# Ledger of designs, part 11: VH-VL binders against Ureidoglycolate lyase (DAL3)

Target 1, 195 residues: Ureidoglycolate lyase (DAL3), of Saccharomyces cerevisiae (p32459)
Amino acid sequence: MVTVVAETLTKESFEEYGTIISPDEEISRMQNLEKGANQGTAIKLLQVSQVENKSTSKVPNWNLFRCFPQPHLNRVFTQGSNQAISHSIKVLEKHPCSTQTFVPMGRTSAEVAYLVVVAKEIGNKPDLSTLRAFTCLGNQAVTYGLGTWHAPMIVLGKEEHLDFSVLIYESLDPDRPEKDCVEEHYSDGDVCIII

## First folded at step 4 (VH-VL)

Design v4 (framework fv_necitumumab)
Fold by ESMFold2-Fast, scan of step 4:
Structure v4 (fold): chain C 195 residues (1-195), chain A 119 residues (1-119), chain B 107 residues (1-107)
Amino acid sequence: as target 1 above (195 residues)
Amino acid sequence: QVQLQESGPGLVKPSQTLSLTCTVSGGSISSGGYYWSWIRQPPGKGLEWIGYIYYSGSTDYNPSLKSRVTMSVDTSKNQFSLKVNSVTAADTAVYYCARGRLGYAFDIWGQGTLVTVSS
Amino acid sequence: EIVMTQSPATLSLSPGERATLSCRASQSVSSYLAWYQQKPGQAPRLLIYDASNRATGIPARFSGSGSGTDFTLTISSLEPEDFAVYYCQQYSNWPLTFGGGTKAEIK
């Protein structure tokens, strides 16, 4: 039985599980804010996320996920607030041969929009001693590292849905689905996140 | 102060379509963060959630009723409506419209309207 | 769907007595449970949300407790206006479901 408290998503806090695209955090770390790209109309930041492919597929798939909040999570969450809302995790999954990037669409940066739950691996299973949860803003994207265990997307906030553009390499071999995705299941209350 | 009020016929014949409207006053139905639901209560029985609609027009229905139920929203009139097709005596009930906060219970209810399905 | 079971179906008590009403879920709903009071001819009135939080204007004699699958509504000392039907409702999973109700009646 494991319970963890969700923390704010930052580049530093997520580094053991993957990478994030966090525009406001990236910009805050720059010394010069000169718009030198796109003929003086853009700031270009290079290689802000890492994508890896060990699958047999040579091209990535862009998938669309329209995610709906569960009733108890369809409420306002603010960064740094003590909400004391518990959420039980039923599944953790991993993609053994590809990173997977979730880019949210249509939410504001002023509110927490989704929850990311991750763990490292031990013995081909999630290492629950490394379990962490992150509250994510609507302008932050996450890339789960190769082999990082993670919960299926969990959306937060009062909006009806949150769409994600999702980048993944997958073989889509019907005879070997475990090459694309492996799951571990949990009973209610065994793995809990406090938001 | 937000208020909800149901309206529609009190008597519907078997096999016909039951049509009800909920009028929202004191607030906009186009405000995000709320879902607008219909709940019914047959005489002497408990409460049954029928479905919800968002201001965007997106709906979800109780699976037990999904094949017979349609909800719609009219933002110009600040109303949302319920249609139940192919009604039988089992659809006789008081019908309530209600506002839900999706992370909460129903905090605002209409007064309810009795619909009798009878020949 | 999550099935909500309320017990007893009828609770017969006198004014001034303590009332304890039970609500059980067929699977965990965490604390995402509400209690409503309904009087004849009226819409349900929200009493408790998130298992234990009183709604605005609800007297302190009403309290909710429990988590997971077992929940209790307690009325510490019944007033005449408290004799009504009480419903629990979960909002952990779709579809939203209500209990069958407990009728509190005068003995």
Scores: ipSAE 0.006, ipTM 0.559, lowest interface PAE 11.1, mean pLDDT 88

Design v5 (framework fv_necitumumab)
Fold by ESMFold2-Fast, scan of step 4:
Structure v5 (fold): chain C 195 residues (1-195), chain A 119 residues (1-119), chain B 107 residues (1-107)
Amino acid sequence: as target 1 above (195 residues)
Amino acid sequence: QVQLQESGPGLVKPSQTLSLTCTVSGGSISSGGYYWSWIRQPPGKGLEWIGYIYYSGETDYNPSLKSRVTMSVDTSKNQFSLKVNSVTAADTAVYYCARGRLGYAFDIWGQGTLVTVSS
Amino acid sequence: EIVMTQSPATLSLSPGERATLSCRASQSVSSYLAWYQQKPGQAPRLLIYDASNRATGIPARFSGSGSGTDFTLTISSLEPEDFAVYYCQQYSDWPLTFGGGTKAEIK
């Protein structure tokens, strides 16, 4: 039985598991805020996340995930502040040959929109001693590092769904699905996140 | 108007498996945003939440029952089901299926089905 | 598990009177609280969700209030059809839990 408390997503806190696109955090670190791009109408930040490909596919795919909230997670961050909600993780998955980037659509930096749960690898399985959970703002995107174990996307809040644009290199070979994704399953209560 | 209806045996022998099905009509179980639960009420007692299932097959169960309970969903039949293993007299109750929205406020309930565990 | 305690267990009143029903949580449930009405032989009916919001079709005489650990269901003027058992339910934490019920009966 493993229980971890969710913490706020930052570039530093996620460093061992992958990279994030965090616009307000990136801009707060800049020395010069002049709008030098798009003929004076934009600030351009380079290489804000890392994409890696070890698959046989030469081009990435953009997939769309429409993610629906689980009932006990609805409204956790919209009404109260004094209660802790426990969430049991049923699956951790790994993409052996590609990073995977989730970009949320239709949410803002004013709200916590989703939960990311990650672990490093030991012996081709999740290392639960490295398990961490992160609450993510509506304008933050996450790139899971190559081989990082992670839970399928978990939506927070009271909205009916959250859409993600998802970038991944994948072979889509129906005879060899393990080349794109491997899973480890857990019984209820074995892996818990406190939010 | 969405309606829920329970079906299953009214009598189950001790140590056997109790199986109930809830049929959803007037709306689709495979639509997102809805959470489908089982709740029971022993005669003369209060309500006890058993668990929920989402149309994707994701489940969560009351810890007091989780070792004996399994829920499943059949989107082609617009149904979800409950199995309670190794039943005893303590499992005698009216079983309700219910639809949850807004974080488990149950807005629609089935009529309930009485299940008696007796030899 | 969060324990929900309802009081009184039985409330004996006449039609036209105001009814006040109490629900207490063993720890804070914020506003994640619902009230249900149940008549003999029938399924529970949702009255109030999020502590104070009336469900669709519920008469204005029903109102809910409170937050945290202390909640109240008020029926401003009892109608004959309001004599029933009332349950509160929290949906703040696992597992979902109900109160023991308050029976409103005719004096």
Scores: ipSAE 0.000, ipTM 0.449, lowest interface PAE 17.1, mean pLDDT 86

Design v9 (framework fv_necitumumab)
Fold by ESMFold2-Fast, scan of step 4:
Structure v9 (fold): chain C 195 residues (1-195), chain A 119 residues (1-119), chain B 107 residues (1-107)
Amino acid sequence: as target 1 above (195 residues)
Amino acid sequence: QVQLQESGPGLVKPSQTLSLTCTVSGGSISSGGYYWSWIRQPPGKGLEWIGYIYYSGSTDYNPSLKSRVTMSVDTSKNQFSLKVNSVTAADTAVYYCARGRLGYAFDIWGQGTLVTVSS
Amino acid sequence: EIVMTQSPATLSLSPGERATLSCRASQSVSDYLAWYQQKPGQAPRLLIYDASNRATGIPARFSGSGSGTDFTLTISSLEPEDFAVYYCQQRSDWPLTFGGGTKAEIK
């Protein structure tokens, strides 16, 4: 039985599990805010996330995920508040041969829009002693590192759904599905997140 | 346009399993943003939420009934079903299936089916 | 579980009168509250969702107000078809819970 409390997603807190695109955090760390790109109308930040590919495909796939909140999570969450809502994790998955990037569509930094749950690996299974959960703002994107165990996308908020543009390298070989995705299942209450 | 219709036996003996099916017409049960629920009402009493199912098979149940309740979905038949095990006279009620949206406001309901638990 | 309490249990009025129905939650439900109308032998019908939004096809005489723990359903001028049982329902927390109902009956 493992219970963890969700914490705010930051570049530093996520670094052992992958990378994130966090615009407001990136901008707040800059010394010079001159708009030197796009003819003086943009600030350009390079290499804000890392993707990796060990699959046989040289071309990434853009997939679309339309994700629906479970009813007990279909409510407003505010950053930094403790509402003590419990959520049981049923599945952790990993992509052995590719990073996977989720970019949310149609939300802003004004709301907590989704929950990311991650773990490192031990013995080809999730290491639950390294389990962490992060509340993510609507303008933050996450890249799960190569082989990082993670829960299928969990959407928060009052909206009916949240769409994600999802970048992954995958072979889509029906004879070898384990090359693209491996799952570990849990019983209700065995792995819990407090939001 | 979307309609829900309950079906199943109206009489169940004590200790047996109550089994009901809800047929969805005029729309797909695989439509996103919707949670499919069962709600019951004992004669002369108020409404009690039983549980929900999403078209993916994900469920959640009222804790007071969780040990006895199972819901399932059949997307090919556009149906979802309810089973309540080990019934007693306290399970006598009109059973409604309902569609929840926008965080579970139930905007479409079946007409309801009376299930009597009696020997 | 969040307990929903409706008052009065019975409301006796004449057609043309204004009806005010109350619903209280044992803890804050924000605006995650719905109202339903139920006539004898019929399924409940959604009237109001998210405290104040009228559902499709619901006459303008029905309005909802309130937030937090105190909510009101108002029928500005009762029609004969409005004499029914009304239920409030919260969706702020699990399990979903309904009030005990208010029966609007002819005086």
Scores: ipSAE 0.006, ipTM 0.517, lowest interface PAE 11.7, mean pLDDT 88

Design w1 (framework fv_recibokibart)
Fold by ESMFold2-Fast, scan of step 4:
Structure w1 (fold): chain C 195 residues (1-195), chain A 119 residues (1-119), chain B 108 residues (1-108)
Amino acid sequence: as target 1 above (195 residues)
Amino acid sequence: QVQLVQSGAEVKKPGASVKVSCKASGYTFTSYYMHWAKQAPGQGLEWIGEINPSGGSTNYNQKFQGRVTMTRDTSISTAYMELSRLRSDDTAVYYCARDRYYGYAFDIWGQGTLVTVSS
Amino acid sequence: QIVLTQSPGTLSLSPGERATLSCRASQSVSSSYLHWYQQKPGQAPRLWIYGASSRATGIPDRFSGSGSGTDFTLTISRLEPEDFATYYCQQYGSSPLTFGQGTKLEIK
């Protein structure tokens, strides 16, 4: 039985599990805010996340996930939420040969839109002693590092759904599905996140 | 303490094969990718490839593709690199190294195995 | 493949001086996948700086890494005798993983 309290997603806090695209965090750290790109209409920040490919496929796939909040999560959450809502994790998965990037669509920085749950590996299984959970704003994207165990996307908020554009390199070899994805399953209450 | 201990020096004739071992201790062997690199005498480092010790999947540098095979034995936490059809320019120190988790930095290295290919 | 070119190939300096080692990539490499190693004769390489700027465990604060895109730098603010070694940069922003040819830091 493991219970962790969700914390706010930041570039530093996620460093061991992957990278994130966090526009407001990036901008807040800049000294010069001049709009030097797009003929004076944009600030361009280079290399804000990392994708990695060790699969046999050289072409990435853009997948679309339309994710629905579970009933107990279909409510408003604010950054730094202290509502003490419990959520039981049923599955953690990893992609051995590719990073996987989730970019939310149609949400803003004004709302907590989804929950990211990650763990490092021990003995080809999630190391639950390293389990962490992060509340994510609607304008933040997450790239799970190669081999990082993570929960399938968990949507928060009052909206009916949240769409994600998902970038992954995958072999799609029907004889070797474990090259693309490996799963570990949990019983209710064994792995819990407090939001 | 985390360590990678490699097998001893080998002397082989051209056309033979060599299999170098790398035994891991002090950490969960299946949780970190293992890489192999070549360093010819007086030269820099050259990447040969990598293995995921959990699933056994491999990715090789195209230069060595067809001559190199990487395997592992999880019961003894040991990785292997076999190089076949040896040539004189395969004479080098071969290193195994642990990928630190993410970012592909090699935080732990084996001591190296000298392979000499001579007629 | 991404080629990493290190310069200079050999840098001759005295203890107490500042050393600046360059690593230039033929294509852009994310900072998270650019690393530096130190190697002394007869020894395996040792991770020195990872992610372009983070010192590995036990590395003195006189060492710093910087850079992004195609240009990366390793700086030693004040050389100590034990710092004379060969330094390699390495990328795995794209396959195959490559190393630079090395910069040998030698005593004048």
Scores: ipSAE 0.000, ipTM 0.451, lowest interface PAE 17.5, mean pLDDT 87

Design w2 (framework fv_recibokibart)
Fold by ESMFold2-Fast, scan of step 4:
Structure w2 (fold): chain C 195 residues (1-195), chain A 119 residues (1-119), chain B 108 residues (1-108)
Amino acid sequence: as target 1 above (195 residues)
Amino acid sequence: QVQLVQSGAEVKKPGASVKVSCKASGYTFTSYYMHWAKQAPGQGLEWIGEINPSGGSTNYNQKFQGRVTMTRDTSISTAYMELSRLRSDDTAVYYCARDRYWSYAFDIWGQGTLVTVSS
Amino acid sequence: QIVLTQSPGTLSLSPGERATLSCRASQSVSSSYLHWYQQKPGQAPRLWIYGASSRATGIPDRFSGSGSGTDFTLTISRLEPEDFATYYCQQYGSSPLTFGQGTKLEIK
């Protein structure tokens, strides 16, 4: 049985699992930015996330995921929330040949909007000793690195849904679905996250 | 319209196999887990198992393990449940159902497929 | 496996009355994994209450769900003719997923 406590998503805390787009964090750090873009109406932040493609497709797909909060998660979470709500993970998946980027749509930076659960790989399976969970703000996007196992998106908050724009390279070959997605399943209670 | 449409009734002999289909429409087939359940005449519901239509991974109720196989065809948004070595007590209506929120709440159901096992 | 026991097996009442349907689990079940379905003869089940207390889309407010741990209840505050059906509770607090045997609501 594995239980981990969710922690705040930051560039540093996620670096072993992938990259994130975290606008307020990037701007406050004053790194990799160009002021005065768009004739003085924007700040341009360069190369804030990285994608990798080892699939046969040279063109990425933009997919749309409309994700719904489970009943016990359909409540307000704030950074550093002390509600101690438990959530059981049923599946971890990986995309062997592509990074996958989730960009949330329509939530505010003031609220915790979703939960990311990740693990590194050992022997073509999730390494549960590396399991971590992150609470993510509505203006943060995540890119899962190659070989990073992750739970399908878990939505938090009072809203009825959260939409994600999702960037991935995929072959969509019905004869070889394992080229796009591999899964490992868990029984209820075997892998738990405390939020 | 979001719906699941199942194949028609089947009559099989003991020892045969049956393969029931469940065609999804009105939503993204690969975004929701699909489950199968059995309901014998005049009886309650019994869970058979689940399939992730995206990756094809399955999890079966131990009671049916070894006799049931779940598959899907993403090109036609169709899930399949095959039950082998049929016995008289396999006579039942079989339902496919969509898992709404990973809490195993089934919000959309197929109309059911009656499988009759008789000599 | 977790056994769900529904009581009574048959509940005979008249329109206008209050109905209370019980579902007891053989061991504790998280409310998030306790759901109720309505089934009428010849029809597929329909999701009625999910997460112990949340009404599914389109379900009238006379229906309410409550409970936690091992004891769960479905309440109909004032029965209408269309409410007479069989109701099933369902859990996934532990694998395998199980359903109760059902409570048949019938006209007295």
Scores: ipSAE 0.000, ipTM 0.444, lowest interface PAE 18.6, mean pLDDT 87

Design w3 (framework fv_recibokibart)
Fold by ESMFold2-Fast, scan of step 4:
Structure w3 (fold): chain C 195 residues (1-195), chain A 119 residues (1-119), chain B 108 residues (1-108)
Amino acid sequence: as target 1 above (195 residues)
Amino acid sequence: QVQLVQSGAEVKKPGASVKVSCKASGYTFTSYYMHWAKQAPGQGLEWIGEINPSGGSTNYNQKFQGRVTMTRDTSISTAYMELSRLRSDDTAVYYCAREGYYSYYFDYWGQGTLVTVSS
Amino acid sequence: QIVLTQSPGTLSLSPGERATLSCRASQSVSSSYLHWYQQKPGQAPRLWIYGASSRATGIPDRFSGSGSGTDFTLTISRLEPEDFATYYCQQYGSSPLTFGQGTKLEIK
């Protein structure tokens, strides 16, 4: 039985599991806020996330995920707080040959919009001793690193759904589905996140 | 399958407290919020508050703040609502209700508990 | 707090007739957060329509919900004897959660 407490998503805290696109965090670290792009109307930040491809596909796919909150998670969550709400993880998955980037659509930095749950690998399975959970703001995107184990997207908040634009390289080879996704399953209560 | 069974009718004097129970069955008790509502005789429904059965966190309607306490016991899948400093206008049927999947509707209701406050 | 006003308070009709029940909000409410319940005397309320227009499980297709913003309607195309009851609208687009005062459908 493993229980972890969710923590706020930051670039540093996620570093071992992948990268994130965190606009307010990026902007807060800049010394010069010159609007030098788009004819004086934009600040351009380069290479804010990293994608990797070891699949046979040379072109990425943009997929759309419309994610619905589970009943006990269909509530307001405040950044940096602990409401002591428990969530049981049923599946962790990995993509052996590609990173996977989730970009939320239609949410703001004013709300906690989703939960990411990650683990490193041991013996081709999730290393539950490295299990971590992160509360994510509506303007933060996450890229799961190559081979990082992660839970299918978990939506928080009072809205009916949250849409994600999802970037992945995938072979979609019906003879080798394990090239695109591998899963480990857990019984209720065996892997729990406190939010 | 899903059932919410409430405790029986109560008769109380002004100034007393009442504690109503709501026993859930047929689903995972900790996965759905539980709400409480009041219905005075011949009147409509009034929301009292809600409890997260997992963590025990509560949110009360300001009108009942300071007089209502909601708790639960996960070992017996039972939610409780206690109302203190009872007044005659607290005479009502009190309902527990389970919050559904989309946008805070109530998909299952308890049968109701009549609380009569009289001298 | 958002006040829901239902009209009429009492609607007297005969089986076979069309019923139109109104629910008006004091402020705009997303249709996703507006729901309807049916209640018969001595019984708990029962979910009837959720999200302004979606029928709950087992609810006959003669019932339909519509509306957006501040004006919502529950329509019964052809009344059956079992439809005579009190109907409540409910919102949770803004805290606190509120109910309308109810419309009583009674046999003429």
Scores: ipSAE 0.000, ipTM 0.439, lowest interface PAE 18.5, mean pLDDT 87

Design w4 (framework fv_recibokibart)
Fold by ESMFold2-Fast, scan of step 4:
Structure w4 (fold): chain C 195 residues (1-195), chain A 121 residues (1-121), chain B 108 residues (1-108)
Amino acid sequence: as target 1 above (195 residues)
Amino acid sequence: QVQLVQSGAEVKKPGASVKVSCKASGYTFTSYYMHWAKQAPGQGLEWIGEINPSGGSTNYNQKFQGRVTMTRDTSISTAYMELSRLRSDDTAVYYCARDRYSGWYYAFDIWGQGTLVTVSS
Amino acid sequence: QIVLTQSPGTLSLSPGERATLSCRASQSVSSSYLHWYQQKPGQAPRLWIYGASSRATGIPDRFSGSGSGTDFTLTISRLEPEDFATYYCQQYGSSPLTFGQGTKLEIK
């Protein structure tokens, strides 16, 4: 039985599990805010996330995930406050041969839009002693590292759904599905997140 | 100025091994896959395999599986291809080539000058 | 593996003429993963056309690529002396990556 309290997603707190694209956090740390790109109309930040490919496919796939909140999560969540709502995790998965990037579509930086749950690996299984959960704003994207176990996307907020553009390298080899995705399943109450 | 510079020509006896190097400059070595291709005299190009310089993972053409090994040294931005148990039909020019595997295209945009390997007794 | 067959094997033409080079795949290849390379004797190949129809940087507009599925074409509208070389098509859609056997464009 493991229970963890969700914390605010930041570049530093996620560093051991992957990378994030966090525009407002990046901008807030800059010394010079001159709009030097796009002929004076943009600030350009380089290499804000990293993808890695160890699969046999050299072609990345853009997949679309339309994710629906569970009834108890279909409500407003405020960044930085604990609403004491418990959520049980049923599965953690990993992609052994590719990073996977989730970019949310249609939510703003003013709202908590989704929950990311991650763990490191031990003995080909999630290391539950490293389990962490993060509340994510509508303008933040996450990239899971190759060995990072993570829960399938969990949507928060009042909207009926949240769409994600998802970048992954995958072989889609029907004879070896474990090269693209490996899962571990949990019973109700064994792995809980407090939001 | 992006460039791939390969090691010089080699003459080997049947049964020996050869290790060809490919030194990258003018770009971030670990950001692009490196491929190797064979061109026998008067023949076309044949893909041997690839290496991800970041993680070191490789994927080989089955025709060369068991005889080819690709490695890299990130400290000197150099990729290596070693071919063992050489036969006369391994006589060829071997090329390394940089791959843009994400973004705008998936093609070999920069090539090394080639290394002639001659296998003779 | 996907086999690429180029035709003709040798094409003899004079400067000023139009050249049409064919590449046929044994299986369907997405146009995004079909590329053409130019190679001159004693030199490494050079990326010429990528994604079936996009010219690489610096390639003259007399070169054009077209095609989809299994049939791809490289066209040179008016041959210049420097265009005489061997052209290879390549597929990057599935492993192992493969090249055609080449079309040698030679002066008549």
Scores: ipSAE 0.000, ipTM 0.445, lowest interface PAE 17.9, mean pLDDT 87

Design w5 (from r9 with heavy chain F103S; framework fv_recibokibart)
Fold by ESMFold2-Fast, scan of step 4:
Structure w5 (fold): chain C 195 residues (1-195), chain A 122 residues (1-122), chain B 108 residues (1-108)
Amino acid sequence: as target 1 above (195 residues)
Amino acid sequence: QVQLVQSGAEVKKPGASVKVSCKASGYTFTSYYMHWAKQAPGQGLEWIGEINPSGGSTNYNQKFQGRVTMTRDTSISTAYMELSRLRSDDTAVYYCARESRYSGWSYAFDIWGQGTLVTVSS
Amino acid sequence: QIVLTQSPGTLSLSPGERATLSCRASQSVSSSYLHWYQQKPGQAPRLWIYGASSRATGIPDRFSGSGSGTDFTLTISRLEPEDFATYYCQQYGSSPLTFGQGTKLEIK
């Protein structure tokens, strides 16, 4: 039985599990805010996330996930939430041959929009001693690194759904689905996140 | 120094098994895939398969599927390749090699072990 | 599987000359996944060119790689004695990973 308390998603806190696209955090660290791109109308930050491909596919897929909040999560969350809502994780999955990037659509930095739950790997299984959970703002995107175990997307908030544009390299070989996705299952209450 | 050091030469009889080791040093062992390749006397290189040292997942060339097993021990940064039911045409130098990332997309074998000669004779 | 065919099988030249080594793939290979290795007798292969055209660290600028699709070339602009070796191309684009049969560069 493992229980972890969700913490705020930052570039530093996620380093061991992958990379994030966190626009306000990136901009806040810059000393020079000159708009040198787009003929003086933009600030351009290069290579803000790492996408890796070890699959047999030569082109990435953009997939669309329309995600719905579970009933107990269909409520407003703010950073540093004190509502102490418990959520049980049933599955952690891994994509052995590709990173996977989730970019939320239609939410802002004004609210916590989704939850990412991650673990490192040990012996072909999630290392639950490294399990962490992060509350994510509506304008933050997450790239799970190669070998990073993660829960299927968990949506928070009062909206009916949250759409994600999802970038992944996948073989889509029906005879070898384990090349694209490997799962580990847990019983209710064995792996819990407190939000 | 980043290096891969392999176990010494082996002489085996047909039908036996051989297990070659490859010890990594100078880098984070679990951050890079490890590959194995075969080179028969006077011949070119042939890919046997790969292992992800982080999770232990493997992919083998079908030509060796069923006879090859790749494993690793993260506590000593060592990868292993075991080849069973040895035949005379398994006589070769076997190499381990690290897969590196260049510009994020160019996965090349940048560090190689010195090779292990396996001789299969009656 | 992708078959890589190297030509010529043996190339006999003198120091100071230009060498051109060819690698042809049976189907298209992304340039990012085409690599060249140098191997001398009794030694392990060494990464020489990665991603079709990028020199590995420490490789002299007389070596250059080029090509895309199914046709790739390794060029040595002015041969030095230490350049005589066997060169292998390799593709990483699809499983199983494959190597060419090698081009042996030898002194005339």
Scores: ipSAE 0.000, ipTM 0.445, lowest interface PAE 18.5, mean pLDDT 87

